# VHH binders against EG45-like domain containing protein 2 (EGC2), part 11

Target 1, 105 residues: EG45-like domain containing protein 2 (EGC2), of Arabidopsis thaliana (Mouse-ear cress) (q9zv52)
Amino acid sequence: AQGKAVYYDPPYTRSACYGTQRETLVVGVKNNLWQNGRACGRRYRVRCIGATYNFDRACTGRTVDVKVVDFCREPCNGDLNLSRDAFRVIANTDAGNIRVVYTPI

## First folded at step 6 (VHH)

Design s02 (framework vhh_7qbe_3)
Fold by ESMFold2-Fast, scan of step 6:
Structure s02 (fold): chain B 105 residues (1-105), chain A 121 residues (1-121)
Amino acid sequence: as target 1 above (105 residues)
Amino acid sequence: QLQLVESGGGLVQAGGSLRLSCTASGFTYAMGWFRQGPGKEREFVASITWSGGSTYYADSVKGRFTISRDNAKNTLYLQMNSLKSEDTAVYYCAADLGWELYPTSDEYSYWGKGTRVTVSS
């Protein structure tokens, strides 16, 4: 599936699924992916396909695997709210809001 | 419809500090601060990329003002230090959802109503 991704900064505490977790490659998902909490623990492989605006070389060309640990409550500015640790693997953080392909793993 | 609301303006003595805030009613991408002093044209003050990773300042405020944002709160900030009488102005928050906005451009689609800052000597 395709969607938009933004990021949030550490510490990654107060997650809806587990409160706190050791992993830093984590994601909060918008209501369409949340499924009343059934999304907790799901993993996605995420690839950047470009910024949502004209930003040169937004994507690193890498993929990242992330675990769903949180619900992205409104105002949610993307389908995926990636940890900063996860976002920086796939994109330049200065791009801020990126288009992604994400696949369940 | 996107709404921007500025706060934090007021009266301050020269050499003092103020922190301005601008809260958006929804998602914003490009954001910046502009000001208009008495009898002057509106001028660029500072802008910030969505991530906060790049910031841009007018030469007149560089080293004294700091722009920042909190995307979780849809809020933009301007920390103003070492204020001078020349900084007296109405300060406007500006935002856009889109593309290609040069850092010092004034072609933002959304503007707040402004907050007044008066620096007394």
Scores: ipSAE 0.000, ipTM 0.099, lowest interface PAE 17.9, mean pLDDT 82

Design s03 (framework vhh_gocatamig_d2)
Fold by ESMFold2-Fast, scan of step 6:
Structure s03 (fold): chain B 105 residues (1-105), chain A 119 residues (1-119)
Amino acid sequence: as target 1 above (105 residues)
Amino acid sequence: EVQLVESGGGLVQPGGSLTLSCAASGFTFSSYALAWYRQAPGKKRELVAGISSGGSTVYMDSVKGRFTISRDNAKNSVYLQMNSLRAEDTAVYYCAAGEFWLGSDYDYWGQGTLVTVSS
């Protein structure tokens, strides 16, 4: 699937799924992906395909695997609210908001 | 009629401080996310800092620990406190507002305020 991704800063505590967790490659998902909590523990492989703005060289060309641990509360600009650690793997954080391809794993 | 009006830009020496302010009118400020972007000559506009309607913040890596974004819903204003300024921070700074947290699809933009950091 294709969508938008934004990021949030550590600490990644107080997550809706587990309260807290050791993993830092994590994601909060928006309402339609959340499915009343059924999304907890799902994993996605995410790749950046460009910024939502005219930002040169937003993508690193890498992929990242993330675990759903949280709900992206409204308003939520993207489909995925990636941890900063996860976002940094696939994109320049200065871009702020990126277009992504994400696939279940 | 929507307006975002930036103020506080100017010339400052390296290591100095500036506070940028953005006064908003014409929309329901408290429900909107606000952000500061900057653009240096020849570069693309980039996110500096953002603050959600709920108060969550994000920062560009190079400004983290030096800049602080805050909002005052009673005054319909967002602020960027800039400390330990570097020559690399020289840019036009833009205030942006959108219903959604982060992104280039902000609904409203200010005209920008110039920050020059030089000795």
Scores: ipSAE 0.000, ipTM 0.214, lowest interface PAE 12.8, mean pLDDT 81

Design s04 (framework vhh_gocatamig_d2)
Fold by ESMFold2-Fast, scan of step 6:
Structure s04 (fold): chain B 105 residues (1-105), chain A 118 residues (1-118)
Amino acid sequence: as target 1 above (105 residues)
Amino acid sequence: EVQLVESGGGLVQPGGSLTLSCAASGSIFSINALAWYRQAPGKKRELVAGITSGGSTVYMDSVKGRFTISRDNAKNSVYLQMNSLRAEDTAVYYCAAHIWGQDLYDYWGQGTLVTVSS
């Protein structure tokens, strides 16, 4: 699937799924992916395909694997709200909002 | 695990062309970048060209305008089109795969010899 991704900052301690978790490569998902909490623990492989606006060299070309630990409440600025740790793997954080391909693993 | 199989090397005359192919198998989706390196006798292995999963490319200066790297994700392959070959391009060419989380190119092909000679 394709969507948009934004990020949130550490500490990653107020997660809807677990309250807290050891993993730092984590994601909060928008309502359509949340499924009333059934998404908790689901894993995705995420790749950046560009910024949602004009931004030079947004993508690093790398992929990241993330675990669903949170719900991205409205107003949610993307389909995936990646931890900063995860976002930095795939994109320049200055881009802020990116288009992604994400695949269940 | 990723395996890389190279093909397309051979003997060509100066000014000639060759296309090198590298077919990847195994954990293909873990590959972040694919690259071609070369090593001439008595020299260190050097990066010739690379392509990321996001599509960005890099080339060493001496091959810009002559070599083109491309990727076919449906075939899990990367290609190096080499035009206007010169004697100094003679080397063993290696395909390499960079995996997410690795500091260096994690997997290497066995190499394919390119000889540019009259």
Scores: ipSAE 0.000, ipTM 0.094, lowest interface PAE 18.7, mean pLDDT 80

Design s05 (framework vhh_enristomig)
Fold by ESMFold2-Fast, scan of step 6:
Structure s05 (fold): chain B 105 residues (1-105), chain A 120 residues (1-120)
Amino acid sequence: as target 1 above (105 residues)
Amino acid sequence: EVQLLESGGGEVQPGGSLRLSCAASGFTFSSYAISWYRQAPGKQREWVSTISTGGSTNYAESVKGRFTISRDNAKNTLYLQMSSLRAEDTAVYYCARLFDWELGYYFDYWGQGTLVTVKP
């Protein structure tokens, strides 16, 4: 599946699924992926395919595996709201908003 | 250059109504989703409502059916119409601007806030 990804900063507390967790490679998902909380604990492998706007060299070429721990409430700026730790693996944070391929694992 | 100025807060009795305004300047108001947040005494700041560039609205569960968010792009102004007010609505209310919808960062600007006190 393809979608958009943005990021949020630590601390990763007040997660809808678990409140607080030790993992830092985490994601909050938009309403259409949330499935009334059934998404909690699902894992995705995520790869950057470019910025959503004109920004050269947005992607690092790497892939990151993330665990769903939160619901991305409106205004949700992407399908995936990645932790900054996870976003940094796959993309330049200055790009901010990126197009991604994400696959269940 | 970016400025958000809230107004309209005050004291009101339970069941009353207030209309909050947020006057925006220094940016193209129509190009941003804008939100209301509040912070009650001793509590964390919480999201209240958002209105998109296209006029779509969303609300925190605690205020659904009682509050209405709206915008007037010609006047660069955001509104929050509050009705059926309760003691639990006592808070400082802030408007906030998304830096860039496409960048997905947190709200990049907060106003000074306007105090709403609901006295039982």
Scores: ipSAE 0.000, ipTM 0.152, lowest interface PAE 14.2, mean pLDDT 79

Design s06 (framework vhh_enristomig)
Fold by ESMFold2-Fast, scan of step 6:
Structure s06 (fold): chain B 105 residues (1-105), chain A 118 residues (1-118)
Amino acid sequence: as target 1 above (105 residues)
Amino acid sequence: EVQLLESGGGEVQPGGSLRLSCAASGSIFSIYAISWYRQAPGKQREWVSTITSGGSTNYAESVKGRFTISRDNAKNTLYLQMSSLRAEDTAVYYCTAPIYSWGELDYWGQGTLVTVKP
C-alpha cells in the first residue's frame, strides 16, 4: 500500500497501545489502519518514494521495519506517524512529509 | 519560515501549577507533531511531551499524570498544563516542530523559564 508519512519526537512513551515500549522504531497509524486498536503490534516495512513537497533527495534508499504502537487521529495528514528514529532511516527529516510504500510483515 | 514563541513561565511553590503556551507563526502547525522539551541548568535538553498532528499524546515518565499537552490548530498554539510542580521541574521549556523548509530540521525558540522554589 502507498500513503504519506510524517514523524514525531522521542522518547516514545505513553503510546495508545502499550503505554510505554522499549522499541524506538515505532509508528502511529491513521484511523483507517487503526481498526479500533486491532492494529496494535502489527509490523510494516516502509520505503520512501519521495517528498510531498518539492524537496531534493528526500529518500535515503533504505527501508525500515516499524511496530504499530499509537493512533494518529483526524486531521492526520499522513497515514503513518513514524518515530523520528524510523523516519530518519528512510528520509531526510527536513522533508517533513513523504510519500511511502508500506507492506505488512 | 516557522517562528515559535514560548510564554507562561514564572516562579511557583512546590505543588503549584502553570500553563505554558507556544505560539507558531506560519502554517506548519496542523500537519506536524509538536513537542515540549526542557533544559535544567547545566544539563542537556530532555524531551517532555509530544502531540501528533492527529492529537495522540506521549509523555516522559517523570511528568506523566502531572502535565497535559494540547493544541489548538485554529490558533496555531500548543499548550502545556503543568500541575503538582516539583523542584526538579525547574528548567527552561522549549517547543519544537519539524520544519519542511530546506536547511532546517527543527526550530528552537528562546524558551520560557519555570522556577519551582521550595
Scores: ipSAE 0.000, ipTM 0.125, lowest interface PAE 14.0, mean pLDDT 77

Design s07 (framework vhh_8h5u_2)
Fold by ESMFold2-Fast, scan of step 6:
Structure s07 (fold): chain B 105 residues (1-105), chain A 120 residues (1-120)
Amino acid sequence: as target 1 above (105 residues)
Amino acid sequence: EVQVVESGGGLVQPGGSLRLSCAASGRIFSWSTYAMGWYRQAPGNQHERVAIITSGGSTNYPDSVKGRFTISRDNAKNTGYLQMNSLKSEDTAVYYCAAQLYGSEYFDYWGQGTQVTVSS
């Protein structure tokens, strides 16, 4: 599936699934992926395709595996809201908003 | 600590224009990851939404300001803007900038407000 990804900063508290957790490679998902909390604990492999606006060299070429721990509340900035730790693996954080491919694992 | 500070308010005549600015300071990474909004409160009234912009550029306006107000952001400067044209006396209010961090149901950071007065 394709979508948009943004990121949020530590500390990774206020998680809808667990309140807080030790993992730092985590993601919050938009309503259609959330499914009334059934998404909690699901994992996705995520790859950057490019920035959503004119930004040169947004992607690192790497992938990251993330665990769903949160719900992206409206106004939601993307389909996936990656932890900064996860976003930095796949993209330059200065890009801020990127197009991604994500696959359940 | 993250602070949100408004500027650009003032007294203008009906039909005039103002541009409000919203500057974020403290430890935040990028405005492009936040939703930003402008809200206003006139004396005796509840807070009213004026404009919202997401990091993807989606905007939303109530009918009372649609076509007259434009919300925008500059990700490189961590600054949001509200361009207000064709101002009416009904636009008189204290205007608040708000920023929403991922994971919250609400706008987490609110400025102190800036007064806009439209009168002759």
Scores: ipSAE 0.000, ipTM 0.121, lowest interface PAE 15.9, mean pLDDT 78

Design s08 (framework vhh_8h5u_2)
Fold by ESMFold2-Fast, scan of step 6:
Structure s08 (fold): chain B 105 residues (1-105), chain A 120 residues (1-120)
Amino acid sequence: as target 1 above (105 residues)
Amino acid sequence: EVQVVESGGGLVQPGGSLRLSCAASGFTFSYLGYAMGWYRQAPGNQHERVAIISSGGSTNYPDSVKGRFTISRDNAKNTGYLQMNSLKSEDTAVYYCAAEIWDSGQYDYWGQGTQVTVSS
């Protein structure tokens, strides 16, 4: 699937799924992916395909595997709200909002 | 409710300085990956962007203000700033803070503006 990703900053506490968790490669998902909490614990492999606005060379060329731990509440500016730790693996954080391919694993 | 509110405008003499603040509520700049821009509009002119800062802190300025204006953001306080030094009469304008979201295709959240007047 294709979509948009944004990020949020640590600490990654108060997650909707677990309250808190050890992992830092985590994601909150938009309501279409959340499925009333059934998404908790699902994992996606995510790759950046470009910025959503003017930003050259947003993508690192790497992929990251993330675990769903939270709900991306409105205003939710993407399909995936990646932890900053996860976002910086795949993209320059200065881009802020990126287009991604994400695949269930 | 989602909004941005500017403050810090006023009357200043040529060569003076002002610091504008942009406070966001109902959303956070960092959480949504927002870029923040400062725009101005003088009477009879179109609005123009005078500064932009990315979510990670990279900045850009037009030649008209380069070296005089500095944009910054404090994501922990959900606030952006524009430091304006060496002000000239041609800097007189209403200054607007804007946040960019993907679905708008441009800076979409605008404040009410704050007046900056540079006059002796």
Scores: ipSAE 0.012, ipTM 0.313, lowest interface PAE 8.2, mean pLDDT 81

Design s09 (framework vhh_7ubx_2)
Fold by ESMFold2-Fast, scan of step 6:
Order: sequence, then structure tokens, then C-alpha cells
Structure s09 (fold): chain B 105 residues (1-105), chain A 119 residues (1-119)
Amino acid sequence: as target 1 above (105 residues)
Amino acid sequence: QVQLVESGGGLVQPGGSLRLSCAASGFTFSSYWMTWVRQAPGKGPEWIATISTGGSTMRDDSTKGRFTISRDNAKNTLYLQMTSLKPEDTALYYCAKLGYFEDWAFDIRGPGTQVTVSS
């Protein structure tokens, strides 16, 4: 699937799934991916395909595997709200908002 | 109806601190993600930080932990706390309500507040 990703900063607390967790490669998902909480613990492999606005060299070319731990409540600025740790693996954080391919694993 | 008004800028020496405020009116402030952007002379706009409705923050690496974005929903006010200011931080600072995810653009932009860092 294709979608958009933004990020949030540590500490990764007040997770809807677990309250808090030790993993730092985590994601909050938009309402259509949340499935009434059934998304908790699901994992996605995420790859950056470009910025949503004009930004040169947004993507690193790497992929990251993330675990769903939170719900991204509207207005959610992406399908995936990646932890900063996860976002920086795949993209320049200055881009802020990126287009991604994400696949369940 | 919908308005954003920035304040708190001024002249400060390197190493100093400033707190910028953005007063919002005409919309349900607590329901929107809010952002700070700056524009230095001769440069395009540079994103600084965004804060979600839940209080999660996203920040530019160039701030290196020197800038903190926060919000007070009871006062309909967005803040940017700036510490260890450098001459390179000299710019007009704007706040914006994020309206459309696809555009990653200012839905509504205020007049800005000028920050000048010089000795």
C-alpha cells in the first residue's frame, strides 16, 4: 500500500495499545488502519518514495520495520505517524511529511 | 473569523533566549495540528516544528534541541521556546494551522514576529 508518513518525538508514551513500550521503532496509525484496536502489535515494512512537498533528497533508500503501538487521531497528517527513530532511518526529518510504501510483515 | 497572531520576537544577543507566542481565534484550536516556520532574508521558508492535537512534537534537526514547541489549549495559544540563540536564527517566525495534509502548506498564516540575533 501507498500512503503518507509523519513523525513524533520521544518519549513514546501514552500509547493507545500498551500505555508505554521499550521499542523505539514504533508507529501510530490512522483510523482506517486502526481497526478498533486490532492493529496493535501489527508490523509494517516502510520505504520512502519522496516528500509530499518540494524537498530534494528526502529518502535515504533504506527500509524500516515498525510496530503499531498507537492510534493517530484526526487530524492525522499521515497514514503513519512514525517515531522519530523510525522516520530518520528512511528519510530526512526536515522533509517532515513523506510518501511511503508500507507492507504488512 | 479565523486569525493567527504571532508575538514575542525582538533583538537578542547570541546565547540568549526568547519565547514566541501565537494567539489563535475563530476556530477550535485544540482540534488542529500547529506548526512554526521561519523565513530568513534571501531564503525560502524553513519548517521548525509541529505539534499534534495530542501534544506529540516533530522538530527539525537544525534546532538541535534548542527549540521547544508547546501548546495551551485553554488559552488557544501556541509557543516556541528558543534557547542558545545564534545569528543564523535571525528570521521572521510564523505559526500556521495545518489544513491539508497533501499540501503540507500553511492553511492560515499570521503576520509573523521578527527575531534578530546579533551582538
Scores: ipSAE 0.000, ipTM 0.107, lowest interface PAE 16.1, mean pLDDT 79

Design s10 (framework vhh_7ubx_2)
Fold by ESMFold2-Fast, scan of step 6:
Structure s10 (fold): chain B 105 residues (1-105), chain A 122 residues (1-122)
Amino acid sequence: as target 1 above (105 residues)
Amino acid sequence: QVQLVESGGGLVQPGGSLRLSCAASGFTFSDYYMTWVRQAPGKGPEWIATISSGGSTMRDDSTKGRFTISRDNAKNTLYLQMTSLKPEDTALYYCATFEYEVGDLTYEYDSRGPGTQVTVSS
């Protein structure tokens, strides 16, 4: 699937799924992907395909695997709210909002 | 489930024109970058053009003077207008949801359709 991704800053320890958790490659998902908490523990492989606005060299060309640990509460500015650690694997954080391909794994 | 269905292909004489359509369903079409790709018999796939959700286009230099990519977000439809067709344009044409890095033309597909055959011959 394709969507938009933004990021949030550490600490990532408080999560809707698990309360306290230690993983750093994590994601909060928008309402349509959340499914009343059934999304908790799902894993996605995510790749950047470009910025949502005019930004040169947004993507790194790498992929990252992330675990759903949280809900991205409205107003959610993307489909995926990636941890900063995950976002910077795939994109320049200065882009802020990127288009992504994400696939369940 | 993402579904893409191409149509509008057929047999056309050199110098002719065709308009291909790609009907999209199962996703929010207006949010996606979309692309046209072709594959000729015995050759690998060739990227033709990509269009952003907002309508900005990236086109292959060898076809950009003859081919125009466009979209109608209200109809969930992607188009390829082809003019001045040549025998070497004979290929299966398919649309895809696109994986593309800005400033880099390397790409992968998330989903693609089954394609529509274009044959240019007298």
Scores: ipSAE 0.000, ipTM 0.181, lowest interface PAE 14.4, mean pLDDT 80

Design s11 (framework vhh_8h63_2)
Fold by ESMFold2-Fast, scan of step 6:
Structure s11 (fold): chain B 105 residues (1-105), chain A 123 residues (1-123)
Amino acid sequence: as target 1 above (105 residues)
Amino acid sequence: ELQLVESGGGLVQAGGSLTVSCAASGRTFSSYAMGWSRQAPGKERELVAGITSGGSTYYADTVKGRFTISRDNAKNTLYLQMNSLKPEDTAMYYCAAEFEYTSGDVTYEFDYWGQGTQVTVSG
């Protein structure tokens, strides 16, 4: 699936699924992916395919695996709200909002 | 939801300067990409400037070297400093958050819009 990703800052402690968790490669998902909480604990492999606007060299070329721990409540600025730790693996954080391919694992 | 409120528009003479601002309220994420678009009567809306959460900027060719976009994350406020204003800069200026992809010809669309602030430049 394709979509947009943004990021949020640590600490990742007020998560809808678990309240808190040890993992830092985590994601909050938009309503359509949330499925009334059934998404908690699902994992996605995420790859950056570019910025949502003109930004040179937004993607690092790497992929990151993330665990769903939160609900991205409106206003949700992307399909995936990645932890900064996860976003940094796949993209330059200065791009802020990126297009991604994400695949269940 | 996200609310955007623009202010600072007005009348200014050609060659003058003006700063417009946009206050954001509601739930926000640190990674908002924000921008300024404008629309003059009978013309399409155009993106004139954009800024990422990290501070990287974009400018349309029509305003490069004259306009400066900036943000103050502590105040949740976006600014557009407009220098060397020309009559052709006369337009309603809209604050917007987040660019959106469309299918079909690649376009950048904003997910959240303010009500706009009018800038009029006399000749």
Scores: ipSAE 0.000, ipTM 0.149, lowest interface PAE 16.1, mean pLDDT 77

Design s12 (framework vhh_gocatamig_d2)
Fold by ESMFold2-Fast, scan of step 6:
Structure s12 (fold): chain B 105 residues (1-105), chain A 123 residues (1-123)
Amino acid sequence: as target 1 above (105 residues)
Amino acid sequence: EVQLVESGGGLVQPGGSLTLSCAASGFTFSTYALAWYRQAPGKKRELVAGITSGGSTVYMDSVKGRFTISRDNAKNSVYLQMNSLRAEDTAVYYCAATYEFEYPGSEVTFDYWGQGTLVTVSS
């Protein structure tokens, strides 16, 4: 699937699924992916395909595997709200908002 | 039906120049972003240059200063002026279109594609 991704900063506490977790490669998902909490613990492989605006070299060319631990509450600026740790693996954090391909694993 | 038709490819010697053209139909050209991608034998397809509906441009590092992308909304066309061509520029060049422009790094992200035009840089 394709969507948009933004990021949030550590500490990654107050997650809807687990309250707190040790993993730092985590994601909060928008209501269409949340499924009344059924999404908790799902994993996605995520790859950046560009910025949502004209931003030179947004993507690193790498992929990252993330675990769903949170619900991206409105205003949710993307489909995936990646931890900063996860976002920086796949993209320049200065881009702020990127287009992604994400696949269940 | 959306169509993108490339032309202008051919054989050229190192240091030479070529202009590629892409003629579009089936969508409101002026509102779309256009890009040129290329794929060399045995390599992945890569973004060469892109231009937004407003005229902002992006380029792959290895072509900056040598290639220029431009568009002509009255002619529903996008162009790639290629100067100082090198053997490593040899590839099939593809025109692509999307309503939302992003710099995709090293992978295909555009919605509509042409058939491609071959550019061979050889002495």
Scores: ipSAE 0.000, ipTM 0.086, lowest interface PAE 18.9, mean pLDDT 80

Design s13 (framework vhh_enristomig)
Fold by ESMFold2-Fast, scan of step 6:
Parts: structure tokens; C-alpha cells; sequence
Structure s13 (fold): chain B 105 residues (1-105), chain A 122 residues (1-122)
């Protein structure tokens, strides 16, 4: 599936699924992926395919595996709200909003 | 409240120069990438240039070498220096905040200013 990703900063302590969790490679998902909380604990492999705006060298070419721990409340400006730790693996954080391919694992 | 206010547009002859400004308020300006877009009469909006929070710049092919984007974080102001203007540059120019914010479940909107009109005529 394709979508948009944004990010949020540590500490990752306001998780809707677990309150707090040990992992830092985590994601909050938009309402249509949330499924009334059934998404908690699901994992996705995420790859950057470019910025949503023209931005030089947005993607690192790497992939990251993330665990769903939170709900991205409206206004959610992506399908995935990645932890900063996860976002920086796949993209330049200055790009801010990126297009991604994400696949369940 | 988030506000973006463009200024500096006007009428100029081909080959002339103008400097556009975008005054930002209501958010931490230095933390965001900001873009310039333009819309010519009867056309779709098109991207012109972006400057990242770190100062990296990118430009549409049609304006490379003629336009320079810059920012002054102390003044919360974005600039577009336009030189060698052409009739095809005639458009309303908009400042837009890129869709992101770093923070603990911070949410972002793509905020557009009111625009400033640039008219290039002989």
C-alpha cells in the first residue's frame, strides 16, 4: 500500500495501545488503519519513495520495520505518524512529510 | 493562529527583478520547511521552490538560476528573489508551510497565505 508519513518526537509515552512501550521504532496510524484498536501490535515494513513536495534527497533508500502503538488523531497529516527514530532511518527529517510504501509483516 | 502573509508583488518589465516576502506567525518558523508556489490565470498551482529548516534549497526547473529562496529565522520571514523575469512568470505567488511538525503527537496542516500578484508585461 502507498500513503504519506510524518513523525513525532520522543519520549514515546502517550501511546494509545500501551501507554508506554520499550520499542522506539513505532508508529501511530490514521483512523482507517486503526480498526478500533485492533491495529495495536501490527508491524509494517516502510520505505520512502519521495517527499510530498519537491525536496532534494528526501529518501535514504533504507527500509524500517515499525510496530503500531498509537492512534494518529485528526487532524492526522499522514497515514503513518512514525517515531522520529523510525523516520530518520528512511528519510531526511527536514523533508517532514513523505510518500511511503508500507507492507504488513 | 497560524498565518502566512505574502508581499512584494507588482508589475515589472521582462528582464526585471522583484523580491517577495512571506511573514509567518503562530508557529515555530525555524523548525519547518517552507515553499513558494504560484498560480497563473486559468492554470493549476505549481511548485516553485522549497527551503528546509536546515537551509537546503530546491527549485523548479523553469526558475533555476533566476530565483533564489532564502529565510531569516530571526524575523520569521521567507524570501524569493526573482531576477530575469519573463512573461511566463506572471502569477499569484503563495507561501505554504510544508505538512509536518516535530513533536509529541503534533499534527500538521498545509497552510497557504493569501498570495501576492506578480505581473510581467512589456
Amino acid sequence: as target 1 above (105 residues)
Amino acid sequence: EVQLLESGGGEVQPGGSLRLSCAASGFTFSSYAISWYRQAPGKQREWVSTISSGGSTNYAESVKGRFTISRDNAKNTLYLQMSSLRAEDTAVYYCAKVEWEIGDYSYTFDYWGQGTLVTVKP
Scores: ipSAE 0.000, ipTM 0.127, lowest interface PAE 15.5, mean pLDDT 78

Design s14 (framework vhh_7qbe_3)
Fold by ESMFold2-Fast, scan of step 6:
Structure s14 (fold): chain B 105 residues (1-105), chain A 121 residues (1-121)
Amino acid sequence: as target 1 above (105 residues)
Amino acid sequence: QLQLVESGGGLVQAGGSLRLSCTASGRTYSMGWFRQGPGKEREFVASISRSGGSTYYADSVKGRFTISRDNAKNTLYLQMNSLKSEDTAVYYCAAGTLEYIDWSTHEYDYWGKGTRVTVSS
């Protein structure tokens, strides 16, 4: 599937799924992926395919595996709200909003 | 409600320097400076990413102005050097809810009241 990703900063606390967790490669998902909490614990492999606007070399070419731990509450400007730790693996944080391919694992 | 407060405007001689500041009441993402001179439309001046790692400038100010930010203080700066009479304007601080840099005035959700800069010859 394809979608948009943005990021949020540590500490990754007060997650809707677990409150807190040890993992830092985590994601909050928007309504379309949340399914009333059924998404908690799902894992996705995420790859950056470019910025949502004209930004030179947004993607690192790497992939990252993330665990769903939170619900991306409005205002949510992406399908995936990646932890900064996860976003940094796949993209330049200055791009801020990127197009991604994400697949369940 | 997020609020932006500009300061640092004033009267300055051509060739002089001035530093503008903009303090936000909370966390911001993309930020920028815009200006509106007498009888002109509002125009983009400079923008900066949330991290401060990327900056963009209008051609008219490139090499003379420097945008920077201090996220710990929720403060945005514009250092203006080699000022020209054409730089006379009300300068507005703008902040978006989006993480990325944007030159569009419609992508910024929060705006300050403006600070006036007058450059005399």
Scores: ipSAE 0.000, ipTM 0.112, lowest interface PAE 16.5, mean pLDDT 82

